VH-VL binders against q8wyp3r787to878. Designs and how they scored, part 12

Target 1, 92 residues: q8wyp3r787to878
Amino acid sequence: FQNYLRVAFQEVNSGCTGKTLLVRPYITTEDVCQICAEKFKVGDPEEYSLFLFVDETWQQLAEDTYPQKIKAELHSRPQPHIFHFVYKRIKN

## First folded at step 4 (VH-VL)

Design r25 (framework fv_romlusevimab)
Fold by ESMFold2-Fast, scan of step 4:
Structure r25 (fold): chain C 92 residues (1-92), chain A 119 residues (1-119), chain B 108 residues (1-108)
Amino acid sequence: as target 1 above (92 residues)
Amino acid sequence: QVQLVQSGSELKKPGASVKVSCKASGYTFTSYAMNWVRQAPGQGLEWMGWINTNTGNPTYAQGFTGRFVFSLDTSVSTASLQISSLKAEDTAVYYCARDWGYYSGMDVWGQGTTVTVSS
Amino acid sequence: SYVLTQPPSVSVAPGKTARITCGGNNIGEKSVHWYQQKPGQAPVLVIYYDSDRPSGIPERFSGSNSGNTATLTISGVEAGDEADYYCQVWDSSSYHYVFGGGTKLTVL
């Protein structure tokens, strides 16, 4: 079973682009980062990570977390929050 | 400084009513839902429900009767819990706690309000 | 309703590693949060999203979650870690939060 995950790509001095990924419910953040490195043609993937942007706050996701699970939890909360998954450099 | 400050302890007789207040500061009150959590003496944490601070709509957990009412006064960034027809089993510490997407849980808690119901 | 099961108590010697479990049916499909509560104080969030730490929480606190068991691990335990620890999940099917019964950690 597959589902979609929207991920934005943020690069210094360039526009923000995005891609919709086909992912399984239990895909890890590490696996999503590997897909993003390939899709966004990143040559130095060790300098990038997947972040959650919610309420004007950046949260770096640990490699063993599950983005689809995080997405489902956030969406089902009592007061829905607008959130985005962003693949970007760890250091600004 | 983001903080939640609750009203002081209450000692009530069975059948009375009590209102516990939770005043928020340091953030936009209407951007985050407010949770209410109960802890009876020597017992664990029990979720009572939440109130959407933008719409004012409350949702109560199963096991709570119509005696419990969540309300807001957005002009002073305050959420309140009212318990009517108090029973001895309502003796507990009542906490308010902010629900925030970043932490996906309850990241800021009030200090708690002890409500003691005895005759 | 969804139920989370924790051992009522865990004891550990100073400097050793404490492990507190949180059992739930397919809990690995949920995001687990952990709270620390010291006597007379309000709970403090120490782990969120299974394994992430809020700012100010020491790196010796870590978490994991898979299958039917989530675990809070505290390495190099200090006397100041004595507290009750609660796990918590959002149960989307019932639309409410569920807390575990709590585990009293004793350092001795």
Scores: ipSAE 0.143, ipTM 0.729, lowest interface PAE 2.7, mean pLDDT 87

Design r26 (framework fv_romlusevimab)
Fold by ESMFold2-Fast, scan of step 4:
Structure r26 (fold): chain C 92 residues (1-92), chain A 120 residues (1-120), chain B 108 residues (1-108)
Amino acid sequence: as target 1 above (92 residues)
Amino acid sequence: QVQLVQSGSELKKPGASVKVSCKASGYTFTSYAMNWVRQAPGQGLEWMGWINTNTGNPTYAQGFTGRFVFSLDTSVSTASLQISSLKAEDTAVYYCARDWGFYTYGMDVWGQGTTVTVSS
Amino acid sequence: SYVLTQPPSVSVAPGKTARITCGGNNIGSKSVHWYQQKPGQAPVLVIYYDSDRPSGIPERFSGSNSGNTATLTISGVEAGDEADYYCQVWDSSSYHYVFGGGTKLTVL
């Protein structure tokens, strides 16, 4: 299956940017957050988490979940809808 | 204004066929999958499957293959369920329900239901 | 083959709080939706995403989901809340929507 994960970075005052990450099938949300902190150069990574945004709804992903597995499960639907993984502040 | 309106009740003999329709309005029909859910008299809700309204591709739950057919007429925003070779055990209320999204996997808008009665 | 277990009935006095449970193995890792069905009517979504309410659903309805149990809570219950309540999840391993067996709420 695809070994890349698209993650958007959202800050209150600067809009959104995105990066495509090379990930393995069982990379954890904790590992993805660490990669995002490094690539987006955040100085306070403890204030950020990975969220799933779908149908105007935010879901914070637990550290021990697997984003590639979540992505595959979302693609198992009979009709694919738009979803985004977003690295952003927990308190926004 | 988002609505699903189903066809009227049906009384059938064993071996007959029936077609239940579900007409959508108030949203873009082809943007959401349509579920079919059955409820036998005095029993709970049972998921039958869904149909992709963009491609027309149906997916059936185990136990609803063969005699059950999901179809679409996108020109009139209508999904249909056809049951062939009716049996007494098919007596139930049949609901169509819009598939609300995909991360949460739920149904947000339901038709009023169509009662199908198959006599002994 | 995933199974959701609900009590067949729950009774509550008017104005008190009703709690309807939905048991499932590791259900806290899934998103639970709740439907209300009054006699002769279609189901109505009353809670989604474990705890969110659709527009038009009173704040008396709330939900939670952790471990092996999801709970629908109805505070200040009214006679009009008498209905069957169903929990529902998606089971990715079987590619099935799974409904609980339903709970009849009686207000007396």
Scores: ipSAE 0.015, ipTM 0.646, lowest interface PAE 5.8, mean pLDDT 85

Design r27 (framework fv_romlusevimab)
Fold by ESMFold2-Fast, scan of step 4:
Structure r27 (fold): chain C 92 residues (1-92), chain A 118 residues (1-118), chain B 108 residues (1-108)
Amino acid sequence: as target 1 above (92 residues)
Amino acid sequence: QVQLVQSGSELKKPGASVKVSCKASGYTFTRYAMNWVRQAPGQGLEWMGWINTNTGNPTYAQGFTGRFVFSLDTSVSTASLQISSLKAEDTAVYYCARDFGYYGMDVWGQGTTVTVSS
Amino acid sequence: SYVLTQPPSVSVAPGKTARITCGGNNIGSKSVHWYQQKPGQAPVLVIYYDSDRPSGIPERFSGSNSGNTATLTISGVEAGDEADYYCQVWDSSSYHYVFGGGTKLTVL
């Protein structure tokens, strides 16, 4: 069995695109970043990471976190938040 | 910047009522739920429940229904906790704390001491 | 009702590493948050989502969570770290937050 994870890809000079990834529930942020590097055809994957944007804030996700678990927790809250996963360069 | 400021300490007699307020500033009040947490003297933190600041719908933890009421005044970005028919065991510091999803409770009020004694 | 268990106290010498545990049934499947509370003050979030640090929290604070135990690790302990530390989870089955009983960290 597998779940889907929507990830936006942000490039400084090209704008924002996105992909829906077919992922396993226990997938790590490191695994998601490797998939994103391949799917978005990134030549310098070491310069990118997965970020979580929630409302007015954003946070870089550590490699050993679980995006599907984060997604499930955010969806399960009685007061839901607007959130997006974004694959983008670490340095602004 | 982002802060929660609570009302001052209260000294009450058993059977009285008390209202603790928590005023938010520096963020959009209605986008985050507000938690209430109690700490009896020398004891640990105890979650009382939360209130959805957009809908006004409260959720109470076991043991905090009936005498405890969470409410809002969104026009002044304030959440309130009312305790009716006060008992000596209600003596505690009461905290409000902003719920920030998977981040937990990221901003806390300074606490309001409620003392119930005859 | 879900229960989190912490040791009531932990003592550590300055400059050494303190480890505070939080026990819970299958806690590794939950996200653990850690709060520091100094006497007379409100709690301060020091670790969220098992191992992430809020802005302003020193790198010597770290966390882990697997199986039935989550751990808050404070390396190079300073006198100013003396406080009560609380673990916390969101229990999705009951839709409630649960706090551990707290651990008093003493820096000798």
Scores: ipSAE 0.269, ipTM 0.800, lowest interface PAE 2.4, mean pLDDT 89

Design r29 (framework fv_romlusevimab)
Fold by ESMFold2-Fast, scan of step 4:
Structure r29 (fold): chain C 92 residues (1-92), chain A 118 residues (1-118), chain B 108 residues (1-108)
Amino acid sequence: as target 1 above (92 residues)
Amino acid sequence: QVQLVQSGSELKKPGASVKVSCKASGYTFTSYAMNWVRQAPGQGLEWMGWINTNTGNPTYAQGFTGRFVFSLDTSVSTASLQISSLKAEDTAVYYCARDWGIYAMDVWGQGTTVTVSS
Amino acid sequence: SYVLTQPPSVSVAPGKTARITCGGNNIGSKSVHWYQQKPGQAPVLVIYYDSKRPSGIPERFSGSNSGNTATLTISGVEAGDEADYYCQVWDSSSYHYVFGGGTKLTVL
């Protein structure tokens, strides 16, 4: 899981789509958000952020975090659970 | 409100056994692993191991095999730690703590003091 | 076995900045979490993922992690910050939580 990142794109009217991004291990959340804005064709990228959905909880990822580092830690957690990275509107 | 409530303090003689309980509330008990952490008087935090609350499978740190047993009763959202053949060096505060899913402990029980003395 | 090294104590005057270090081999490649423990109380998570604050933790608390040293920084220290502070990582190779030995912060 070191060179790709699966990101779901959540839109109220268009449903949910997903893309697998080929990324460097140390890519930041800010960089991932920029890639998502381009690939999902969003016109208002300032209204979107990358979220982590895990343990039935939503967490907005700070711009200076490393999604691949987060993914690696979640993948090897003591009690693995299904998790998703979701690019979506901050305000819904 | 996410909370872990532990059983009360225990005073035991060497050779006895003790069972410390940790009751969870405010979240889905089986979604998070439960850690056990020991703190001897005046000493630092020492990880004892965790138990997978979904499978019931325990993992023990080195030094905590044999006399130490982690168990669950998922019907009442309770994790328990049993220590058999108590020794003076088992005197400590024992904490249960929820693994937040990131190898960090975000919610802690208040601690249970176990004193082993003659 | 992976080992985290902390100074046993740090003293700081009120209003000044305290820095508590956590040394570990290539610790910058790991996620460091920090706990505050006041006398007679359970530990409280004050920093997670090297530099992130849980809800309710004052902005005076910050963290960094690079190379072989992680640092917890408390600016404008208050008497109420007097406590023992522990760093913690997960060591995947040994499948263990690893705690530092703890640092007693004394506010003069």
Scores: ipSAE 0.018, ipTM 0.644, lowest interface PAE 5.0, mean pLDDT 87

Design r30 (framework fv_romlusevimab)
Fold by ESMFold2-Fast, scan of step 4:
Structure r30 (fold): chain C 92 residues (1-92), chain A 118 residues (1-118), chain B 108 residues (1-108)
Amino acid sequence: as target 1 above (92 residues)
Amino acid sequence: QVQLVQSGSELKKPGASVKVSCKASGYTFTSYAMNWVRQAPGQGLEWMGWINTNTGNPTYAQGFTGRFVFSLDTSVSTASLQISSLKAEDTAVYYCARDWGYTGMDVWGQGTTVTVSS
Amino acid sequence: SYVLTQPPSVSVAPGKTARITCGGNNIGSKHVHWYQQKPGQAPVLVIYYDSDRPSGIPERFSGSNSGNTATLTISGVEAGDEADYYCQVWDSSSYHYVFGGGTKLTVL
């Protein structure tokens, strides 16, 4: 199976760029952040984290969470929801 | 600020009815199911059921059919629980709690104490 | 109906690790959520989907779930962790959420 994770990069106010990451099923949020720092070429990776945006709410994902597990659970929800994974600064 | 604010405590006689309200703010009301959870004095948590806030369709746990009614007023982001023909065993704290869909209940109301005594 | 079994109480010294179990037939095939409830307060979700933490919950809280037992682990226990803890699962066969009976954690 093809395991992928779409991550948006929030760098500028005018919108987000994004990348599709090919990842293993049990990749951690910490591992995803390391990949994002390299692929989005950030110079200060300690200032960034992976966030989950759901409809009009958002949360920072803890380093030891599993984004693919989260994605699978979100896709199984009975109520319709829009969600995005966003790599962005912890403080703006 | 995401919060659920419930109506105040109620003291009722057996046979009366009560309506507990739960007002949501800080999020899109129709994106989360609303659960009702009961806790009798000194007892644990008991799931009563939930209502789909987008469709208005309620689901009741076994034991909470008939006298218990879940309802919504989406124009004011409020869910309500009505209990008819009150019995002493209905004495409990009643909580509303949001759930995105089997994800666990991440935001809870402060609870409404309903006391049924003669 | 599906039943979750928790020990009624667990005692732990400050700074040590507390482990609260939740027993259920083949519970490892389900996803377990954990709630913390302090006296006079509403419950707080501390772990969802067996091992994931909501934003704002310290990393001292962790969970596991396999076979017939799920476990909530609290490392470096603080006085403020004293509370009742409840496990919960969605039981698809009955179309019900099911709560465990709760465990009183005493920090002494």
Scores: ipSAE 0.000, ipTM 0.609, lowest interface PAE 11.6, mean pLDDT 86

Design r31 (framework fv_romlusevimab)
Fold by ESMFold2-Fast, scan of step 4:
Formats: structure tokens, sequence, C-alpha cells
Structure r31 (fold): chain C 92 residues (1-92), chain A 118 residues (1-118), chain B 108 residues (1-108)
């Protein structure tokens, strides 16, 4: 089965764009970052990572985590939070 | 800055009731659910349930229905646990813990020791 | 009810690597969180979402989760790491959190 992951791309001078990625349930954060580097045409992928933003608080996701699994678990919470996956520079 | 402060230790007789309070500060109280966790002497952590701080709806784990009541006073950012008809097996440290938006318990109260003895 | 199994104790020499396991059926399909509890203190979240660290947690703490086993790895173990360690998951079928029984880490 096919799953979708919405990822925003954040650049300081260009604002924010986004893409919906078709992903496997077992796709890793490292795999997502590689797809994002290609789709957002990033020339220095080593300077970027995938971040999870929840209610204006953010965390960098480790490369071996599974974003689709994280997404599913966040949706299952009895008290909902607004969250976004963001591909952005590690240093602002 | 973000912290949970619990009420002091309690020594009670069997059959009495106790109310443990957990006061939140440094964040928007109604944005995060509050968990209750029990730890009997020398034992591990046991999840008792949680309360949705926005709606006030509690959810109790198996074994913690009936005598246990979770409640809120949002005007003072406080969650409370009440235990009625206390039994010796209720002797434990009771913790409140914030349900982090990232799915986990990121901030814990210092714990409240409840001792039930004659 | 879902069950998480941890070894009751693990001993390690200073500077070596400690590995604490958490067993559960298809635990790799769930996100595992790890808590450190020192005597007389409240638990502290040290790993969330299998392998992510909260701010302030040293890089020598790492986690993994695959198949039926999740592992908390502490490299370059220090005396101050002596504590009980608990794994935890959310079990969607029962709609509750499940804690492992805890592992006492002793630094020899």
Amino acid sequence: as target 1 above (92 residues)
Amino acid sequence: QVQLVQSGSELKKPGASVKVSCKASGYTFTKYAMNWVRQAPGQGLEWMGWINTNTGNPTYAQGFTGRFVFSLDTSVSTASLQISSLKAEDTAVYYCARDWGYYGMDVWGQGTTVTVSS
Amino acid sequence: SYVLTQPPSVSVAPGKTARITCGGNNIGSKSVHWYQQKPGQAPVLVIYYDSDRPSGIPERFSGSNSGNTATLTISGVEAGDEADYYCQVWDSSSEHYVFGGGTKLTVL
C-alpha cells in the first residue's frame, strides 16, 4: 500500500514551499532527506535535515527514524496537536 | 521553566481518601494531556491513565477504574488524582507527567508518596 | 495486553558500552521511548521515537528499534549513568501506554 508524507521546504529568503511524497511505510528519515534533496534541487544536502514541528516547537529527526510511523502515532493521540515535517538547513 | 510541582507526601489509614495535586507552569496547560504513573515500593513504573486537559475527559488504564478519579482545575493549571477507600496496596509514589506533543512524557512532577498503613 | 520485557539488571565497566534491550511482539512497528530514573528522583526522558534525543541528553545515549527488539545503547559509560532504565510504547489496540519492567544499570 502507498502512503503519502507532506514535507515543507524552508528557505530563509524564499519562504516555504511543500511537496507531498509517495513513500513506503518503512521509509527512513535518511531516505526522506535524499528524496527531498532531489525534489527541492538542493546542492548541499549535507547541510539539511528533516525536522518535526509540533505546535511551534521543533525537533531534528534522527536518520534511522521512520516518519510515516511517527505520523501515524501522532494521528492516534487522544489530544490532537498540529504537526508538520519540514526539510530545512540544520543551522538557520 | 516548564515544570510540574506535586503536593506533599500523605500518610493515610485504610478506608480514607487522598487527593494528589499537580500544578503546571511555564507552558499552556490545556495544550498537553496529563499522565498519571504509579510506582509501588521497589517496583517499576505503571501507567494509570491520562486526562485531556482541553476537554477534561479522563481515560483510565485497566485496574485503575472505580476508586481513582482524574480531574482538572484549569483556572490554576492543576491536575488532580483522588483515590477513595484506600488500601495497603495503594502505597506508592504517584507521578504526573506531561504528554509531549511528540508522543512521550517529557516533563515529570517530583512525585507524591502515599503511604497507607494502620 | 501488550507486554514489554527488559532484563532486570545489566552490569558494565566504566568507559565500556552498555546495551539495554526491550522485547515486544512487532515492537519495530511502534515508537519506543526510554526513561532514566535515579534513586529518589522522577524519571527523565532520554530517548524518544526509537532514537531521537531530547535537548540536554548526551550523544553517547542512542537507541534503535527493529523487529521484536528495541535497544538503548550507552557508550563510554560513566558512574553517573547508574540508574533504572524503562522502555515505553503506546499500544494503539488497548489505547494505553505500556512500560517495560525496568533494567537496573550498575557501573562496576
Scores: ipSAE 0.329, ipTM 0.810, lowest interface PAE 2.4, mean pLDDT 89

Design r32 (framework fv_romlusevimab)
Fold by ESMFold2-Fast, scan of step 4:
Formats: sequence, C-alpha cells, structure tokens
Structure r32 (fold): chain C 92 residues (1-92), chain A 118 residues (1-118), chain B 108 residues (1-108)
Amino acid sequence: as target 1 above (92 residues)
Amino acid sequence: QVQLVQSGSELKKPGASVKVSCKASGYTFTSYAMNWVRQAPGQGLEWMGWINTNTGNPTYAQGFTGRFVFSLDTSVSTASLQISSLKAEDTAVYYCARDWGYYGMDVWGQGTTVTVSS
Amino acid sequence: SYVLTQPPSVSVAPGKTARITCGGNNIGSKSVHWYQQKPGQAPVLVIYFDSDRPSGIPERFSGSNSGNTATLTISGVEAGDEADYYCQVWDYSSYHYVFGGGTKLTVL
C-alpha cells in the first residue's frame, strides 16, 4: 500500500516550500533525502539532511531510520504536539 | 531547569490510603502528559498509566483501575497519585515521569517509597 | 499484551563492548527507548527513538532496532556504566507503554 509524507524544504536565503511525497511504508531517511535532493533541485545534497522539527527543536534523523514509522508513533502519543519533517542544511 | 519533585516516603498499614504528589517546575506544566511508573522491591519498571495535563483525562494500564487515581492541581503544577485500600503488594517506589511524546520519558521525579506493612 | 524480553544480566570487562538486547514481535516497526537506572536512583533516558542520544549522554552509547530485536550497545565500558538497563516501546495499537524486564550490567 502507499503512504504520503509531507516534507518542508528550508533554505537560509529563501522561504520554506514543501512537497507531499508518495512513499512506501519502509522508506528510509536516506531514501527520502535522495528524493528531496532531486525534487528541490539541490546542487550540494551532501550538505543536507532530514530533520524532525518539534517544539522549536531540530532533531537530525539518522539515515537508517524510517520516517513513516516515526510519523505513525508521534501521532499516537499522549498529548502529541505538532511536528514537521524538514529537509535542510546540516549546518547553517 | 526542568525538574519533578515528589513527596516523601510513606509507611502505611493495610487498608489505609496514600497520596503521592509530583510537583513540576521549569516548563509549562499543561504542555506535557505525566506518566506514573511503579517499581516493586527488586523488580523492574511497570507503567501504571498517564494523565493528560491539559484535559485532566487519565488512562490506566491493565491492573491499575479501581484503587488508583491520577489527578492534577494545575494552579501549583502538581500531579498526584492516590492509592486507596492499600495492600502489601502495593509496596513499591512510585515515579512520576514527564511524557515528551517524542522522546519517551525524558524527566523523572526522584521517586516516592510507599511501604505497606502490619 | 505486547511483551519485551531482555536477558536478566550481562557481564563485560572494562574497556570492552556490552550489548544488551530487547526482543519483541516485530519490534523493528516500533521506536525503542532505553533507560539506565543506578541503585537508589530514578531512571535516566540514554537512548530514544532507537538510536538517538539525549544531550549529555556519551557517544559510546548507541542503539539499533530491526526485525524482532533492538540492541543497546555500550562501547569502551566504564565501571560507572554498571546499572540496570530497560528498553521501552509505545504500543499504539493498545495505547500503552511497555517496559522490558531489565538487564543488570556488571563490569568485571
């Protein structure tokens, strides 16, 4: 079956844009980063990673994690907060 | 910065009641759920349930319904656990722990020892 | 009803690598958190979301989770790492947190 993942793109010199990706359930963070580099036309993909943004805090996701699994668990937690997946520079 | 401070140890007779309190400081109390975790002597950690600090709605794990009551006093940022009709098997250390929601239980109280003996 | 299984004890020599396992049916589909508890103290979160470290936790602590087994790995073990270690998951189908039984790590 198919799932969707909303990913925002943050660039220092421009506003945020976003895309909704059609992804398989076991897609890895590394796979998502590759798709994002292509979709957002990033010329230096090695400088970017996928982050979880929640409560004004940035958490870099390790390449072998599963964003859809993270998404599902965060939605089911007691008092879940609003969270976003953001593709952005590792250091800015 | 972020801290949970629990009430002191209790020594009770079977049939009595006890109330354990957990006072939060350093963060917005109503933004995070509060978990209660029990640890009997020499045993592991056992999740008792949580309480939504914004709505006051408690959820109890299997085995902790009836005699166990989670409550809040948001005016003083305090969560409480009341155990009625105490039994010897309730002897344990009781912990409150903040539910980050994303990171598990990131901040824990120091624990309250409740001893039930004749 | 969901159950996490840990070995009751693990022994390791100083400077070597300790591996503590947490078994659960399809645990790789869940996120695993790990807590360290020293005698007379409250638990401390040492790994969250399978492999992430809270601020202040040394890099020698790492985690992994796939299939039916999650593992907490402590490299270059020090005497101060002696503690009980607990794995934990959120089981969203039952809306419950589940703890493993705990593993006592002894540094010999």
Scores: ipSAE 0.250, ipTM 0.783, lowest interface PAE 2.8, mean pLDDT 88

Design r33 (framework fv_romlusevimab)
Fold by ESMFold2-Fast, scan of step 4:
Structure r33 (fold): chain C 92 residues (1-92), chain A 118 residues (1-118), chain B 108 residues (1-108)
Amino acid sequence: as target 1 above (92 residues)
Amino acid sequence: QVQLVQSGSELKKPGASVKVSCKASGYTFTSYAMNWVRQAPGQGLEWMGWINTYTGNPTYAQGFTGRFVFSLDTSVSTASLQISSLKAEDTAVYYCARDWGYYGMDVWGQGTTVTVSS
Amino acid sequence: SYVLTQPPSVSVAPGKTARITCGGNNIGSKSVHWYQQKPGQAPVLVIYYDSDRPSGIPERFSGSNSGNTATLTISGVEAGDEADYYCQVWDSSTYHWVFGGGTKLTVL
């Protein structure tokens, strides 16, 4: 069990930066998005969401999901896939 | 294109052994675990276990004896299931299926029918 | 170990909506995947992550998952949808994939 969440910030034309967030085990995707909007200085947070990126596939996480639970489930597999949590615009 | 192609049907006598193969193509074989799923005649899907294609480490579900062995030949992107000391109750269609991580099993082999009869 | 319960059969008329349920203790906290298996064929993933569709799966297929019940919904049912449908979850406590018993969908 880990109390941190690595989140990448993807902005069109500005490249990719990331932050490691110290979070509660049951923090919601909505809470994570709020933290990301503040830390990445996003002026239009309603246009952004948290996505799970794994094997070239983008998955938008619903507001009431739990990223730490998703991370734990992915790590429980005997062969875990490489995955990333990415805060980015809903529409590219 | 991503696909899994399994070996052909087998008819065996009780006590014999069988090896079912599953050849992967169109993706990096060692990046995804491979599942084995059994389906007895008229029955549902039963997960047998999986094998880590990078390390070769297998995990077997409860209900499968030491008669079942998962193996790999990474040089030809092939996973194999061996069943020893065959019993009539091993009669089933055996599927290999690629593990899509958090998202289930996204690509399946066509199935290999193993019939155990005298 | 974790158990998924499905009705053994569901019948629906062409053009109507079929609903196939998958019951499990607190299944709403898990991610549910659905497979379609036609006679003599391998299963095909039709819904993953509760409600998402793989490329090539018609929008008529949708899923939901809350509380103790996940549901696969097929609207505008066609004869070609006749198949067995299986739900599936990962049981992180045992490191096992768990399948439901399957539901035979008959389109009459």
Scores: ipSAE 0.063, ipTM 0.740, lowest interface PAE 4.3, mean pLDDT 88

Design r34 (framework fv_romlusevimab)
Fold by ESMFold2-Fast, scan of step 4:
Structure r34 (fold): chain C 92 residues (1-92), chain A 118 residues (1-118), chain B 108 residues (1-108)
Amino acid sequence: as target 1 above (92 residues)
Amino acid sequence: QVQLVQSGSELKKPGASVKVSCKASGYTFTSYAMNWVRQAPGQGLEWMGWINTNTGNPTYAQGFTGRFVFSLDTSVSTASLQISSLKAEDTAVYYCARDWGYYGMDVWGQGTTVTVSS
Amino acid sequence: SYVLTQPPSVSVAPGKTARITCGGNNIGYKSVHWYQQKPGQAPVLVIYYDSDRPSGIPERFSGSNSGNTATLTISGVEAGDEADYYCQVWDSDSYHYVFGGGTKLTVL
């Protein structure tokens, strides 16, 4: 199980950037959001969350979920869909 | 409107074959895998396997190899389940269900009742 | 092989809160989906990914998942909620879906 997580950063009035993070299986979404706030230099981290984008659908990940578990489950599907983890503002 | 419409009920003798069809509409058929789920009378849901609608490759759960065949006709957005050499224990309602990526099975057919009796 | 355990039945009075559990070894590390099945009908997805609701499912339905137990909670229960409820996970180790045995919710 690959211990890397690609996370895109999406902001109003700017393009998307991305980073590949070292994230082990039991690292929570809350922990990943803290890493993202630091790495993407976010001054108001309480306004952001980690989202999963798949099948044209946005899903906000709850703080106690495990992104590497989600990634592994998506990769194990019989017909894998293209998916993205995106760190972005909760509102718009 | 995303829908799955299955063929009508079947009454068969032991040893016969049956083919259950599942016609999809309202979405791109080849973008989502199709699950098959069985429910014997008075019993719970049992996953039989799925078919990749883009490649046509089926995967069967343990216990559903040999007599069970998943197939596709992409020209009419239809998935099919064929059961050969029918046995009494195959009596059940058979459902097709769309695989919603990571999110479970979001759209289900209405079910096809297959009754195997002498 | 992974196994999900549900109580066979739960009874609740109208307007009260029903809680249906789904037990599994370290199920809190899996994503749980819940289905409602009314007599003679196909299952309907009511909760996906532990706690999210599909469009059209009322807010009375909520889910949680922690440790060895996932729970479907239905607040302000209505007569129309009477149905069988199934939990489900994707088991990435075996590459298959696993369903719980189902719980019959009776509104009395």
Scores: ipSAE 0.274, ipTM 0.803, lowest interface PAE 2.4, mean pLDDT 89

Design r35 (framework fv_romlusevimab)
Fold by ESMFold2-Fast, scan of step 4:
Structure r35 (fold): chain C 92 residues (1-92), chain A 118 residues (1-118), chain B 108 residues (1-108)
Amino acid sequence: as target 1 above (92 residues)
Amino acid sequence: QVQLVQSGSELKKPGASVKVSCKASGYTFTRYAMNWVRQAPGQGLEWMGWINTYTGNPTYAQGFTGRFVFSLDTSVSTASLQISSLKAEDTAVYYCARDWGYYGMDVWGQGTTVTVSS
Amino acid sequence: SYVLTQPPSVSVAPGKTARITCGGNNIGYKSVHWYQQKPGQAPVLVIYYDSKRPSGIPERFSGSNSGNTATLTISGVEAGDEADYYCQVWDSSSYHYVFGGGTKLTVL
């Protein structure tokens, strides 16, 4: 039981890196995006969002969703899916 | 295409046993858990439990332990529900449904009607 | 155990908007899925994760979830929408899926 969120950073110039964030249980996607902008040193944070990749599908997460809630739900299933949170450009 | 096909309807006497099968196709069977859902005549949907298709480990909802057994035959991508010592109250349509944790139960079998009468 | 409450029936005229509610304690912190079931048929997922539509589900189907109430909204109701509708959540505290009792939508 730990309040960690692993987030991958995807950018054309930098390739793919990742960071593990220590977050509160009810942190919003908007708050996670703010942390990611600071940690990944993004100059145009309005062009980025948090995405959830599950197997071969992906979804952009709305700002008022709770990534830790989503993570907990995916982990609580009888067969957890392979999933990743990715901070990336909306249009890239 | 992703599809679940269940075995045909069964008419049984009290005390008998029945086995309902659910054959999956169009996806990797062992990648997703399989749910079992019961619907008694004129009633709503009732979750019975699930089985992990990779490990074979079943989990039963309260009320479905003992007489109900979930099993797998991964060589033919089939999940099965066995009900022993049948009672009239077991009369229902039984559904299998693929557990897409991200999307709920996204694919359902057509249902198997089990009727228990003397 | 966690309980989801739905009205047993809702009636609506063709072309009007139907709203089917699903009540649950702090349900806004859970992810709600909605299923449509027509007589003699298996359930069909029509809304997942509160408000998302599977491919093939018309835009007139929408969902919301906040506080203690989730709502399935069907605008421009058609005769073919007549069915039973079930809400569903995963209750992590009891380790169970929970279905609402179902709502019969009658299109008059």
Scores: ipSAE 0.270, ipTM 0.797, lowest interface PAE 2.7, mean pLDDT 88

